VHH binders against LysM domain-containing GPI-anchored protein 2 (LYM2). Designs and how they scored, part 13

Target 1, 295 residues: LysM domain-containing GPI-anchored protein 2 (LYM2), of Arabidopsis thaliana (Mouse-ear cress) (o23006)
Amino acid sequence: QMTGNFNCSGSTSTCQSLVGYSSKNATTLRNIQTLFAVKNLRSILGANNLPLNTSRDQRVNPNQVVRVPIHCSCSNGTGVSNRDIEYTIKKDDILSFVATEIFGGLVTYEKISEVNKIPDPNKIEIGQKFWIPLPCSCDKLNGEDVVHYAHVVKLGSSLGEIAAQFGTDNTTLAQLNGIIGDSQLLADKPLDVPLKACSSSVRKDSLDAPLLLSNNSYVFTANNCVKCTCDALKNWTLSCQSSSEIKPSNWQTCPPFSQCDGALLNASCRQPRDCVYAGYSNQTIFTTASPACPD

## First folded at step 1 (VHH)

Design g3 (framework vhh_etentamig_d1)
Fold by ESMFold2-Fast, scan of step 1:
Structure g3 (fold): chain B 295 residues (1-295), chain A 124 residues (1-124)
Amino acid sequence: as target 1 above (295 residues)
Amino acid sequence: EVQLLESGGGLVQPGGSLRLSCAASGFTFSSYAMSWVRQAPGKGPEWVSGISGSGGSTYYADSVKGRFTISRDNSKNTLYLQMNSLRAEDTAVYYCAKEPLYYGSDSYWYFDLRGQGTLVTVSS
C-alpha cells in the first residue's frame, strides 16, 4: 500500500508537525484536543487562525478539517508522533475503525498493531491503551525549513490540485512522497505536504528554536510574553510582538525585549534595520537586527 | 434494492486482453466511488482499482499499474476494467463494489455489495 513516505532523517530529530483531522460526525475542539493529547488549546487555535476567545466547546462540522499540532520524533528514517497520543479501546471498537473513523485515516491499523506489538489485531480488549503513531517529519526540503502537514487525500483529488491548495508544486509533492503521478495518490491516506514557513531570526540556542509557522497561523512563545504571526502578504517574514493577552507562565512578569545594538541595526543597509525577536532563555527575551534591509 | 452484475470474464492467453463490465442498479451510481476487487483461488480478496463518482480520479494496486484501466459510464450506470498484458497471476474471480473503497491493507474490512463476480483465467 502506498502512502506518503514521511522521511525523517535530517539533523533535527524532534519538532512540531501538523496533521489535518476531520471527523465524519460533528465534534468539538475539546474532543479534538483530548484525542490528540494537545496540552494547550491555544496551539490548535493558532494553527487554525481562530480567535483566542474561541470556546473549547466550539462545534466542528462533519468533514471540516482542523489542523492539529503534534510532537514529531524521527525513528528508523521516518517521523512518528510521540507516545502522548494514545487511544483507550471501547466496547465494539476494532483497530481499523480506530484508524479510519476515530483518527480520520491519519494512521493504518497495521501501523498501530506494529508499534504496539499486538500479537493479533482482531483480539483487542476494552480498556487496552495503544500508542497512535501519526505520520510526520522534521526534515528540511531543498535546504528550506518547512512545516510538514499530514494531509488526508480526498477522493477525486490530484497532485496538482493539492499542490495549488497548499502553495507548493506537483514535482515537489511527488518527489517528497516517493510517487510518480496521480495514479499512485491514494484516497483516505495521508500525504506529506510541505507548508512554507515564515522566515525568523530565532537563535539556534533559543528555547523555542526552530520557530516554524505556516501561513495564516500564530503562536504564543517566550512563556506567553510574545505573540508571533505568519502572513505570506508580509513577505513570509515572521512578525513577533510583546503581548499581554495571555498571563505569563514561569515568569511573574514579562521581561522587556533586549535593546538591539545600534551598530548592528545600521550594518550594510541604506536605512537602519528593524529590531526583531530572536528567541528567549529562562531569564531574557533576545532581539537582533532583521536580516532583510528595509530600503 | 441494490444490485451489481459483473460480466466479461473468460479464458485468455498470457499477454492477452479482456474488458470487464459491471452493471449497477438500485442506487445513484454517479454519487459513489466504485472499485474492482479480485479473489484468486484459495486466497483472500485483493483490491485492484478504484474510480471516483465523477470518473475524474483513478487509483490502482501496484500489481496492475500500467496494465489495467478503470473507467465508468454514468449515463449507463456501468463500471469497466480494461485489462491488458495479462499474466497467470491475474487469474481470479473479479467483483465490482461500491463504497467503502478498500485498498487491501485493512484486510478484514468487507464490501457490503458485491455481485456474483466474473471469472478470469489466464493460461496457455
Scores: ipSAE 0.000, ipTM 0.097, lowest interface PAE 20.8, mean pLDDT 83

Design g4 (framework vhh_etentamig_d1)
Fold by ESMFold2-Fast, scan of step 1:
Structure g4 (fold): chain B 295 residues (1-295), chain A 121 residues (1-121)
Amino acid sequence: as target 1 above (295 residues)
Amino acid sequence: EVQLLESGGGLVQPGGSLRLSCAASGFTFSDYYMSWVRQAPGKGPEWVSGISGSGSYTYYADSVKGRFTISRDNSKNTLYLQMNSLRAEDTAVYYCATYDSRGYWTEFDYRGQGTLVTVSS
């Protein structure tokens, strides 16, 4: 049994989510990227606020937690990672080992068996490929978008300690995970932790909508032409700027940010509002007036 | 038939400068975004710098920003990398690459043998 239910039944059926991965043995970002089928190493670098030039062969120490972005889909009331995350059975593997050692407790062998229609989990063969259904959610919390983070509970943890660590509260964690207290908190099992997202001005029709980033993370969007960062010290406001750090994709050159309407910039404030990133299409990068007045 | 031929590498002391060149053929050079990618011993490939087809937009990795300058001469089908204030950590084989249609820096289609840059300790 997973510690949390990872309920996922809201209006948003797919999203980006996070899992906290650690290995009992030393590994590399390359191995983690491959294990989770993460298409672009930058997604891992951004989720962990690591420099862009961090080598994919960067050592990850035993029990060091790396945040891994995953593609989440809601189905039958729960959220689960897409079918891109597969594991090929190797010599001496058993499903419980795959769940607890290879995937760090983010999934149970029962869940692997269930989604792969395995009749007997003790009768697996070398070379068989199994979908690894990692827990996630796309649901809003109290009407607000959050980044759901699958946290593997450490032995001896309490709801209060976890809540304090991630900036939430006991009641929120208990309700989100369908538990009533610490006695139901299972060590080495995932818990759904809602991470506060920076507020963004990204349009609903943007190709990167919804753009949700947790504190101390970054992402490159708009075909690598825009870098967005989330920093709680900036009033939890998503900060997006034109970037020259990465080659553009799909576009030969980065288009300039579209001009903001001067009337909107001057509306209802003593000083003009900032012109902020509002998303992108195949042809342009959108901007809009910041919802907050400058001081 | 894309061909890219890198040159200009060599041994240089810390704080020194080198200018790398990449001669391109087999495609309309001015239509393509071009990149410099390097691979140091024992490390994976690292994207260094990029330039738009027109030359109007340039991009740099944080590790080289302010020290390296990318440029191109579309009349000569040649890409350049001016490297100043070189450090021991810049020691690598440098490759030029065309824009990958998949849009991922880790999936650069390397051409030629590259050019070795060694910065003395």
Scores: ipSAE 0.000, ipTM 0.085, lowest interface PAE 23.1, mean pLDDT 83

Design g5 (framework vhh_7zox_3)
Fold by ESMFold2-Fast, scan of step 1:
Structure g5 (fold): chain B 295 residues (1-295), chain A 117 residues (1-117)
Amino acid sequence: as target 1 above (295 residues)
Amino acid sequence: DVQLVESGGGLVQPGGSLRLSCVASGFTFSTYAMGWVRQAPGKGLEWVSDIYSGGSTGYADSVKGRFAISRDNAKNTLYLQMNRLKPEDTAVYYCAKGEYDWYFDYAGQGTQVTVSS
């Protein structure tokens, strides 16, 4: 059984989630990107706050955890990664090895067998392709948006240690995962850890909504025209700026930011409010007056 | 609450040395991986080095053989000994607390290192 329930039953049915991946052998960002079918290396770089010029061949030491963004979908009360994460069986592979060694304990062989309708998990053949259903969630926690992180529990861990490591509390972790205490933590199984997200002004109808970033991460959005960063030391406020560091996708050139209403910028503050990123459509980049006064 | 206070930065000539220190408080220092990340002017954050609770160390290829990370758990202090400094090492250096070297959930205010003749 998994340590965490990964309940996913809220109003948001799809989102981006995170898994903590480690390998017992040295690997590279290239191998991790390929394993998780991550389209752009920068998504992994941003999730781990690594420089944009970090090589795809950057070494990842044995047992180093790399945060990998995955696409999450809620179905029948639980969250699971989409079908683009697929593994092709190689010589001498068995499903338990795929689950524990290749995917670092993020999934069980029973779950792989179940979703792929494998009649006998001991009778797999070289070249067979199986969907790998990684645990995730899109649910809000106590009305707040969070980034759900699938943390693989280490032998001897306590709820208190994990809570301290990720900036949460024992009660929140226990309740979110449907456990009562440390005796129910299963080593080498994933636990749903809620990471606090930076506050953003992104509209619900934006193509990048909800734009949720955990502390010390960045993302390129609006077809690479906007870079957003999350820093707890900047009052947990999402900071988004126009960027020319990466060539625009889908657009030949980045559209200008829409102009904010001057009346809104001058309302109720000692200084005019900042005009901040509010999302994008296929045609334009939206802006809105910052909810906070510049002091 | 968690606090990380960096010191030891400054202006040095190419080929020089600096030792950075980071005093930690508000958490059980000995149980966490600690590291150094840097940000050069106009560039993103670059992981420099880490040290796990068990003492094993990692280094970015750009600094391997020149920098040495160490920790003193009795003093709740992290160190970075920087030797044979290059102009490319010019950056704000941040002490970071985290699970592993790739992601840090808290960073200090940083200390400026400038390597210039």
Scores: ipSAE 0.000, ipTM 0.156, lowest interface PAE 13.9, mean pLDDT 84

Design g6 (framework vhh_7zox_3)
Fold by ESMFold2-Fast, scan of step 1:
Structure g6 (fold): chain B 295 residues (1-295), chain A 118 residues (1-118)
Amino acid sequence: as target 1 above (295 residues)
Amino acid sequence: DVQLVESGGGLVQPGGSLRLSCVASGFTFSSYYMGWVRQAPGKGLEWVSDISSGGSTGYADSVKGRFAISRDNAKNTLYLQMNRLKPEDTAVYYCARDFSYGYSEDYAGQGTQVTVSS
């Protein structure tokens, strides 16, 4: 069984989630990108706060964890990655090896077998393609938006150690995963870790809603016209700026950030409030007045 | 240039049917994961259905058994057959290529309005 429940039953049926991947052998960002069917290398770069000019062939050391963004969907009370993450069976592969060695323990062979309706998991053939259902969630935690991170538990770990590592607490971690103590932590199995998200002004009707970023990451959104960065040292506030670093994906040219939608002057603030990114539509980029006073 | 052109939306009575089409151009359609997402008035985006390059499909629980996604790679066209429509299905429907809330390449078309009302 997996350590975590990965419950996914909230009002949002789809979202972005993260998995922590490591390999026992040295690998490259190219190999990881291919394995997880990540179309855009910069999604991996942003999740790991790597420079945009980082080579696809950059070495990833043995046991080095790389955060991989996945598209999450809620179904029947649990979250699972979408159908584009597929593995083609090779000579001498067995499902347990695929789960534990190739996908680093992020999935169990039982779950691969279940979702692919495999009658006998010991009877697989070279060339068969199986969907790899990575665990995830879109649920809010105690009313707050979080980025769910599938963390593969290391042998000898405690809830307190994991909580401290990721900036959460023992009680929250235990409750989220449906466990009562360290004895229920399973080494080399995924645990649902809630990463605090930077506060966002993105509207609920935006095409990128909810835009949730964990500490020390970035994304390109609004058809690559906007770069958003999350930094805990900036009061956990999402920082979004117009960008020309990447060619627009759907638009031929980026719409301008025009007049701010909202009052910037506030008598309670010493300075006018900042105009911040509030999402986008197929026609335009939205802006709004920041809810916080500038320092 | 990448283009996605949706059509087939309209006004329909509860229990009725509509078939949405999305004609793609500017990329190798057969190689891409495609899907439909929808946005009801004043609400966020909801994933509806997806289809892999190989034809494997997924559906949101709210539409499972009523909607059917399909693709015609020779015509670069994605379809959504919507049966037994409910007022709750009222939304703008978007055709998407690798759509993923800001972490991947977003190629959503202009959308097509579906209104289920008497």
Scores: ipSAE 0.000, ipTM 0.284, lowest interface PAE 12.5, mean pLDDT 84

Design g7 (framework vhh_7zox_3)
Fold by ESMFold2-Fast, scan of step 1:
Structure g7 (fold): chain B 295 residues (1-295), chain A 123 residues (1-123)
Amino acid sequence: as target 1 above (295 residues)
Amino acid sequence: DVQLVESGGGLVQPGGSLRLSCVASGFTFSNYAMGWVRQAPGKGLEWVSDIWSGGSTGYADSVKGRFAISRDNAKNTLYLQMNRLKPEDTAVYYCAKDTYYYDSSGYEPFDYAGQGTQVTVSS
């Protein structure tokens, strides 16, 4: 059966993407973090707009959806998660069970078999480790920045219901996924849902480029020295501030936030443009003039 | 080795109450999360509620506010207090031992053993 396309043109070759994960059994944020090889729990907290002091052992109920950030790369016209996400085969596992139960339908056993070059998907051994290629994309939608979200369709869902849930429209969902209507919407299969991203000034040469956040989320970037938030009520503009809440990673201390040039005037603004986060390198944090007038 | 014995089901009218019990043996009960799953006629298994060894509880949206799960570690017994029962709650209820084996790469599903206990909500 046809699935969502998750086309990735390579115009943006790597990015952060999201998957919606649910388990048939109760679990914890720590367990989800480990399953998806997420290096820091803060990434999951930010993607779900949970308080920074949320317990790592916070319970996640069966069938509760948790948004998990993944690193996406374009390969052969399709986006796939990086090789950090892997599964070790356990007693009585079969590849379809790994796909549908362990990873909640986010991947097919055929795709796991393909990328791991498994000669016979029915002949797997306890202790074998397989890369789990989760679907994603880095493509802009009609020239606009979006965060691609792999949504596992629930039985009985419609394109209109999913569109309303995620703030898009059924025509956009149908076209993005290469389907013509609800009859081709497959239960327990991933659908590419484009979440509008806050506008970002992050440079292409930044280590966190492209930095795209969907509404009601946050991220710690620049080795934990910068906290960025996305809120639709703040004019869909990415808001980044220096942070001392978390100990810097890789750096002993955070480098200074560079001050922008004093010539930040715009003829249509009543006051100078804001100095905004523009990314980082291993040595420095970059800033630039905002593209819009301050409100 | 693991044995779970459910009891307390029966016929009740809508709005009524029932208390289910599950006596566990063959493992150290206090070390495991325990739960309830149900199967309505012609449908698949549905998770209802669970309780961790530390006492943390979770409930399906369909039963939240009406059902209360509890455990007595000294008696190796799990309970489900069901209040304000609806016809949609009609199902066989199974006691479930959480078989979560967790390492950095995965987990195992619930392990439930027993015949279940029938709950019928009708007039």
Scores: ipSAE 0.000, ipTM 0.247, lowest interface PAE 15.1, mean pLDDT 82

Design g8 (framework vhh_7zox_3)
Fold by ESMFold2-Fast, scan of step 1:
Structure g8 (fold): chain B 295 residues (1-295), chain A 121 residues (1-121)
Amino acid sequence: as target 1 above (295 residues)
Amino acid sequence: DVQLVESGGGLVQPGGSLRLSCVASGFTFSSHYMGWVRQAPGKGLEWVSDIYSGGSTGYADSVKGRFAISRDNAKNTLYLQMNRLKPEDTAVYYCAAEGYSLWDSSYYDYAGQGTQVTVSS
């Protein structure tokens, strides 16, 4: 069984989520990208705050955790990864080995068997393709947007230790996962960890809404015209800047930023408010006055 | 219109060398991630090498120490220097721009026509 419930029943039925993947053997970012059907290596680089020029063949050491972004869908009260993540059975594979060794304990063989309607999990054949339903969620936590992270519990871990590691609290982890204490933590099984997201000025009608980033990550958005970073040391405020590091997609050139609407200076602020990224449409990039006063 | 035009392939003996070129047009070459993939007779696509806009490079284990990828942004040209060629390097070599998977043609934003490399006596 999985440790966490991965409840997914809120108003958002699809989203980006994260899983923490590690392999008992050395691997590469290429192998991880392929395994999880991640369309763009930059998504993995951004989730791990790795330099943009990091090679696909970058070594990942045994037991080193890599955060992998996945597409999450809510179905019947729980969140699961989309059907793009598939595994093709190879010689000598058994479903429990696929779950524990190949996917690092992020899924159980029982769950693989269930969603693929496998009549007998001991009678699989070389070349069969199975959907791998990784756990995830799109739900808000106490009304706030978070990035749900499927954390594979290490043997000997406590709720307090995991809470401290990820900047949450014991009570929040216990309630989110439907457990009451450390005795119910299952080693090598996923736990739903809510990662605090940087506050964003992105409009709800933006094509990239909701733009949620956890600490020490980045993303390219607005057809690669804007780079957004999340850093807890910047007061958990999403920092977005125009970027020319990546060729624009869909657009021949990046459109100019629209003028910020409304007053950039008001009597409650000592300095003019910053003009910040507020999302994009198929035609333009939106900006707005920062909701916070500058120092 | 995006175009990638490969050249430099041919017949070479084992232990020999070839230099492949790819001339790009229709996009801002200097900002693009570029790579080389190959397809041996009767086999699937294999990623060979890539180079980021900043110059950082990657290589498949099968070619490390023998192949060198480089780019000339002023000439919009991507290169693959192939040394100590082996019969197993025999393949059609494709220049690829963009795409999140250079080893799957369905993932290419843009790919060239390919250039044949044959390593045989």
Scores: ipSAE 0.000, ipTM 0.152, lowest interface PAE 16.0, mean pLDDT 83

Design g9 (framework vhh_lunsekimig_d3)
Fold by ESMFold2-Fast, scan of step 1:
Parts: structure tokens; sequence; C-alpha cells
Structure g9 (fold): chain B 295 residues (1-295), chain A 117 residues (1-117)
């Protein structure tokens, strides 16, 4: 009984996706990180544009929405989170409580029962561990890369309100979710919302391809050697810079950046094109000429 | 870790010229926008000139036509050529790249430029 279909059948079978999580009780970034099995707190900080030095013990107020990055996989036409997200049953837990209160309505108890092959959802035991299959998608929208965001619908919401909130339109939102009007929006159930991604020059053969960031977010990539930010006010262009804020992973030191071809930088523009991040391999950080001319 | 080191400052008479250099250790140049800031005594630090990774330049009006910013990615060095210097150009000159929060060490000690007769 999800509001949206979360169709996931395109050429990209795995990706990073987002869910909007809120709790009825005050919590912390640490508790959210643990609940969603997020390996690096930085992923949550970047998705919410929080300072890099934000404490894990930072308070999250009741009903405050935190964007949580999840690993998405497409299977049988729909996207679901990977098996790293598990819940251990505690005293007095029932699956509907786990779905609606613990995971904030991002999943249904029917879906938890289905993927865990639970014969009787009313006969669960303390200490049992169940995979929590959060909804997601990796599909392009009208040929464009987007960041799929599982939005839990608020009581009284309309398609128009949600579309305006997230910078999309009613027709797109309705078609993506397989609904024809507001009467099919279910409060406290997830809806697939496509967030516009910043334009990236990352090569298809890059280890971080496709690198998709929604507005007002950042990510560390190329083994922490590069920080990329997305800001709608910068013409929806992904801005990547070399970084030493975080020690390189997998590399002892950051490898040298590839040199931009001067002929490409000077091609067909009044001003030289910018040299921009184009991804990385196990040995090299790639660069290329920006696709747009500077003004 | 990456470090920026400014050099080339000194004392010069009005109308004179100086070339400032900003040398970087590590691979920071090929994709970074680079900047020269100036701080005069009792005045807040101001952006004087910028150069994008592709070489597009921008200048504050007071130095436009007199100062030229350039970069050499193979040498990991950025330059500021200052011509027709005026008393108002006196100050401590800092090079910078896009600042990431929590990394204050990218602001070096600066290089002092004094224009006096």
Amino acid sequence: as target 1 above (295 residues)
Amino acid sequence: EVQLVESGGGVVQPGGSLRLSCAASGSIFSINALYWYRQAAGIERELIASITSGGSTNYVDSVKGRFTISRDNSENTMYLQMNSLRAEDTGLYYCARDYYSGWEDYWGQGTLVTVSS
C-alpha cells in the first residue's frame, strides 16, 4: 500500500538514492546513521548540507526530516534498499510499529513480511532480524538523470503542493508514481519524488559514475581527494574541487590530476572553458573541458 | 597536506611593478579556481583577482588593467603581475583556493606589498 510504484527498470540497476526520515521522538544523527546502516556519517552530512565537523550526537527534533542516502538495487521492476538495513525485534514490537514508527512510514509491514518470507507476521519473536526494504529507484526521468527521493506524504498534502515543494510538476509526479490524482495520495506512505541533479562531466567509465547530487548537497569522491557540491544558484552545475579536509582512502596520497587539453579549453568559446572534474580510476583523477562556455 | 606559499612582495615606488607567486604542494591546480586577496591595515580582506581552472579571469575595478592573474598548472604555481602600483595597493596579499570549512591552514602568512616613495 505504498503511494508510489518506485519503478526501477532502466539501464542502471544499482545507484545511490535518498529517503526522507523523521521520528516522532527526538533523536540524534548517530541513531539515524545506525538505523540505516550508513557507513560514513559524511554521507548524511553531505545530503543535508551540514558542516563537516557536525557531531554524531547532534540533536534531531521530533518530526524533523533528515535525508538519508541508501544503496538502491532494481529487481523485478522495482527498486529496494540493499540487505545492510536490518532491524532486530525488541520487546513488544509488531511489524506495523517497526514500519510506521521506527522507520517513519518509509516501508510497509506487508513488504517487510514479503521479503523476509515471514509465514505469520503476528508471530515474530524478540531477537529476530529482518531486512528492511526501503523504496528507491535508479531510473532516468524523461532521459535525464535524477536523484530519487522517497518522500513520506503528510496528511492533507496534494500533488501540486509536493511538486512545488520539490521543484517538479504535477504531471511528472503523477506519472512517475502511477497515480491520476490527489485521492490516490496516502498519508504516511512514501512517494517517489525526482530531485533535479546538477550537470556533471563525470565519465561513464569513472568509478563514481554516475555522480548525481541534488540541490544544496555535497559529496567526497575520488577516495576523499575531491569534494563536489551542487547549488541551483550556480546554474545547476556540479562544482568539484580538490580537497585535503579528509585523509585519502585506498591511496596513501592523492594522485596528480590529469592535465586538461589546452585545445579543448580554447575550443569555440570567447573565454577559455573551465577544466572540470571528470571522475577517477584506481590510478588517476580525470579532468575535461566544461561543456558550457563561460560568459 | 596541501600548502599554499605566497612570495614576491616588497617595497616599491609608485608606478613600479611587482610579481607575486603562489606555490602549492600537492595536486590542487588543474580543477581549482584560484584567488588573490588583499588586506590593508584596519580594512577587511577583499578579493582582488580570480582565475578559474580553464583560465578565465576576473578583477576588482580598482586593479583592472593594472594587475594580471595567471596560472601554471605544470608548476603548481599561480601569479599576480602588478603594474602601475599606487599607494592604495599597499597591503598583505594572500593566495587562496576555494575554501573548505575546517581547513584554515590554506590561508598562508601572506606576502607584504608596500608602495611608498
Scores: ipSAE 0.000, ipTM 0.348, lowest interface PAE 12.2, mean pLDDT 84

## First folded at step 4 (VHH)

Design e1 (framework vhh_etentamig_d1)
Fold by ESMFold2-Fast, scan of step 4:
Structure e1 (fold): chain B 295 residues (1-295), chain A 120 residues (1-120)
Amino acid sequence: as target 1 above (295 residues)
Amino acid sequence: EVQLLESGGGLVQPGGSLRLSCAASGFTFSNYWMSWVRQAPGKGPEWVSGIYSGGSSTYYADSVKGRFTISRDNSKNTLYLQMNSLRAEDTAVYYCAKGRDYYLSPYDYRGQGTLVTVSS
């Protein structure tokens, strides 16, 4: 990864990360879901703030960017996507084409070759399946939770333009990626962009920990019983509500979401603090007192 | 803080024309790609058009190509969408969005929107 380091060496070894994907040909959400082995279309819809009833056959135009959530794992100091993302070699495929055209420049053929222990990357055969190690990270940035976004750099981009677009600064972006200036930005290669995450009360022992959402996204968690949204206009605070929009998984019915399990409602506010989502286990949904007073 | 203010929507007959405007503030407008995104009632957002920061390169969805023209005036921090040969299927709330890459749903700021209704 010449342009982006994607360092992943902190205390969090697995997380959800994002990649920005585009295709030179028109495609669909169905095809993208399949390509990235995304189990639930809802996670793509949430990452792109699309309505729940968006068709899986929704057209994606050539060069239109779709944010795809991936499962990230730290390995040897860098973050990589899990082994579910595989590509089956087709007629006339070469690894560089798979990297630059099929996966939109999110990975290099050298990295595909390395993780699949390919002795000679020029000797691949139709039907071979290779793990595609997409770049990611789970590391906090200066003690702050972020969603790492693998941004494919466009020709003529500058660090200042990219930093401003995503709400960061040149120094942070340069240091995170191990580059000094714009001359080291390589077109069509991934750059690690830290997206600010909404603050949450999710416990470290929760099954959905860490629950990191970037601005203008949503997820369904707690077996589809809870919908969480991240909106910068709500003071970057994760907003989680009980939901009946999706049928519960694992549980026959959703447990109540109005009591604070083990939390004391502090009287420092004029009104009692709300009970907010604090994660879930196989048995219960946890809640805790909101750190902020009701509006 | 980024602010986008759309205007110019209204009721128009099929085959008619409208020009939308978006006044931008809170960022260096001339450094960013700008986009128009629309959302019809009960449907997801659809990217309509995008324009390079300098105005020299423009991009359009197949559904509007040849009928719509995107333009910008960097001296006024204003984005425009000239809409010709309007069809009933163009009925939607139109949003102004900040961003160099055009996204399936723009993550960058979108304004409050302006309603365009095409009906006979």
Scores: ipSAE 0.047, ipTM 0.458, lowest interface PAE 5.4, mean pLDDT 85

Design e10 (framework vhh_etentamig_d1)
Fold by ESMFold2-Fast, scan of step 4:
Structure e10 (fold): chain B 295 residues (1-295), chain A 121 residues (1-121)
Amino acid sequence: as target 1 above (295 residues)
Amino acid sequence: EVQLLESGGGLVQPGGSLRLSCAASGFTFSSYHMSWVRQAPGKGPEWVSGIYSGGSSTYYADSVKGRFTISRDNSKNTLYLQMNSLRAEDTAVYYCAKGRTDYLGSPYDYRGQGTLVTVSS
C-alpha cells in the first residue's frame, strides 16, 4: 500500500500545508510556481527561506527539493489539495508518468483516476485537464498545530533518518502514518511529516488565521504590511514586524499597530511581556501580549 | 563528526578517463543519498550526479549524461564517480556532498575538501 495515509479527521477542515517537490531535470521557480498554480512567488520564497529578490527564473537543480505551499481540504478522513492544481495532458503522456515524473511521486495515477472519475486510466487524450489531488493534512498533533509536509520517501530511507532530518521522532512519524517499522516505507511515495510551527498570537477572527510557519520560513501578511519569520533558535516564537519591503495591497498606506493593553503586558511575568502581532482586519492591525515571559 | 574525503583527481588529456572516490565517516552512509558537485574556475557550483541511499536510482546533469557513472559501496562507506570521454569543460574541483536536499538550503548538506580535475588540451 501507500507509505502515508494523510489522515485528516480533526476539527480543522482546511489549512495550508507543504509538499516537497523535485524534478529529474533542471527546472526553475517559474516552472514550479506554474505547475502548482501558486499565485504569489513570495509564498515559495518564504517556504524555502530564499531572498525576496530571488528571480522566478532561478534554477533548481535536478533532484533538489523545493517546498511548495498548497491549500488543503479534509474530507472522509483524508486531506487533499484543492482543484486549482491541474495538469493538461500532452502528447505521449500516460497517467503514471504524470504522477511519478511530472509531480515527482507526490500522487499516484490511481488517485488521479479516482478523483477525476476516469473510467479507464489507459484511455486519456491530449488536451484533457485533470485535477491533481496532492496529499496533505490539517490535523493537530497532541493538541498542537503543525505544518504537514508531504515528503517523498527516498529508496533506502529509515524512519530514524527521516525523523532526524525534520526534527521529529520515530514514534510520532510511525503513529501519524499508521506504520510500525521501516519495512512499510515505500520508496517514491509520500510520507506525512509534521513540522513544528512557531508559536503565534494571531487571533481566530484574524483574516490570516491560522498563521502557521515552520522553521526557517517567512510570510508577508496584513496586505504586505507585516513580515513574519519562524526561527527555532528564537524559542520557536513567531517574529512579526512592520515591513516596507513590499508595497501594501488593498491599503494605500499601512495602518499603525494597535496599542497593547498595559494590563495584558503585566500579567503573570516577572517583567512586562512584549507587544506582538495578533492579526488584522480590513481596517486595522491587531496586537496583544506575547504568550512567553521575557524571563 | 561528519567527514568526507575525496581522491582520484588529476591531470588528464581530452577523451581520457578518471575515477573519483569519496570516503565517508561519522554517519550511517547507507541511509543518505549522495551527490557529486563541481566548481569550474571562476564559476558557481554545478550539480553533476546523485545516487539514492540504496544505489539503484541514479541521476545526471545533461552535460555529463552518457559519459559519467555514479556508484556507491555501502559496505565500504565509499562513493564513486567514473568519468569517461572527458572534455576541457569538465575541468573543475569535484566535491562529494552528503545530504538529503529536502528543500533548498538544506542544513544536512556537507561538502568535502574537493579534488581537482584538469583536462588539458
Scores: ipSAE 0.000, ipTM 0.145, lowest interface PAE 16.1, mean pLDDT 83

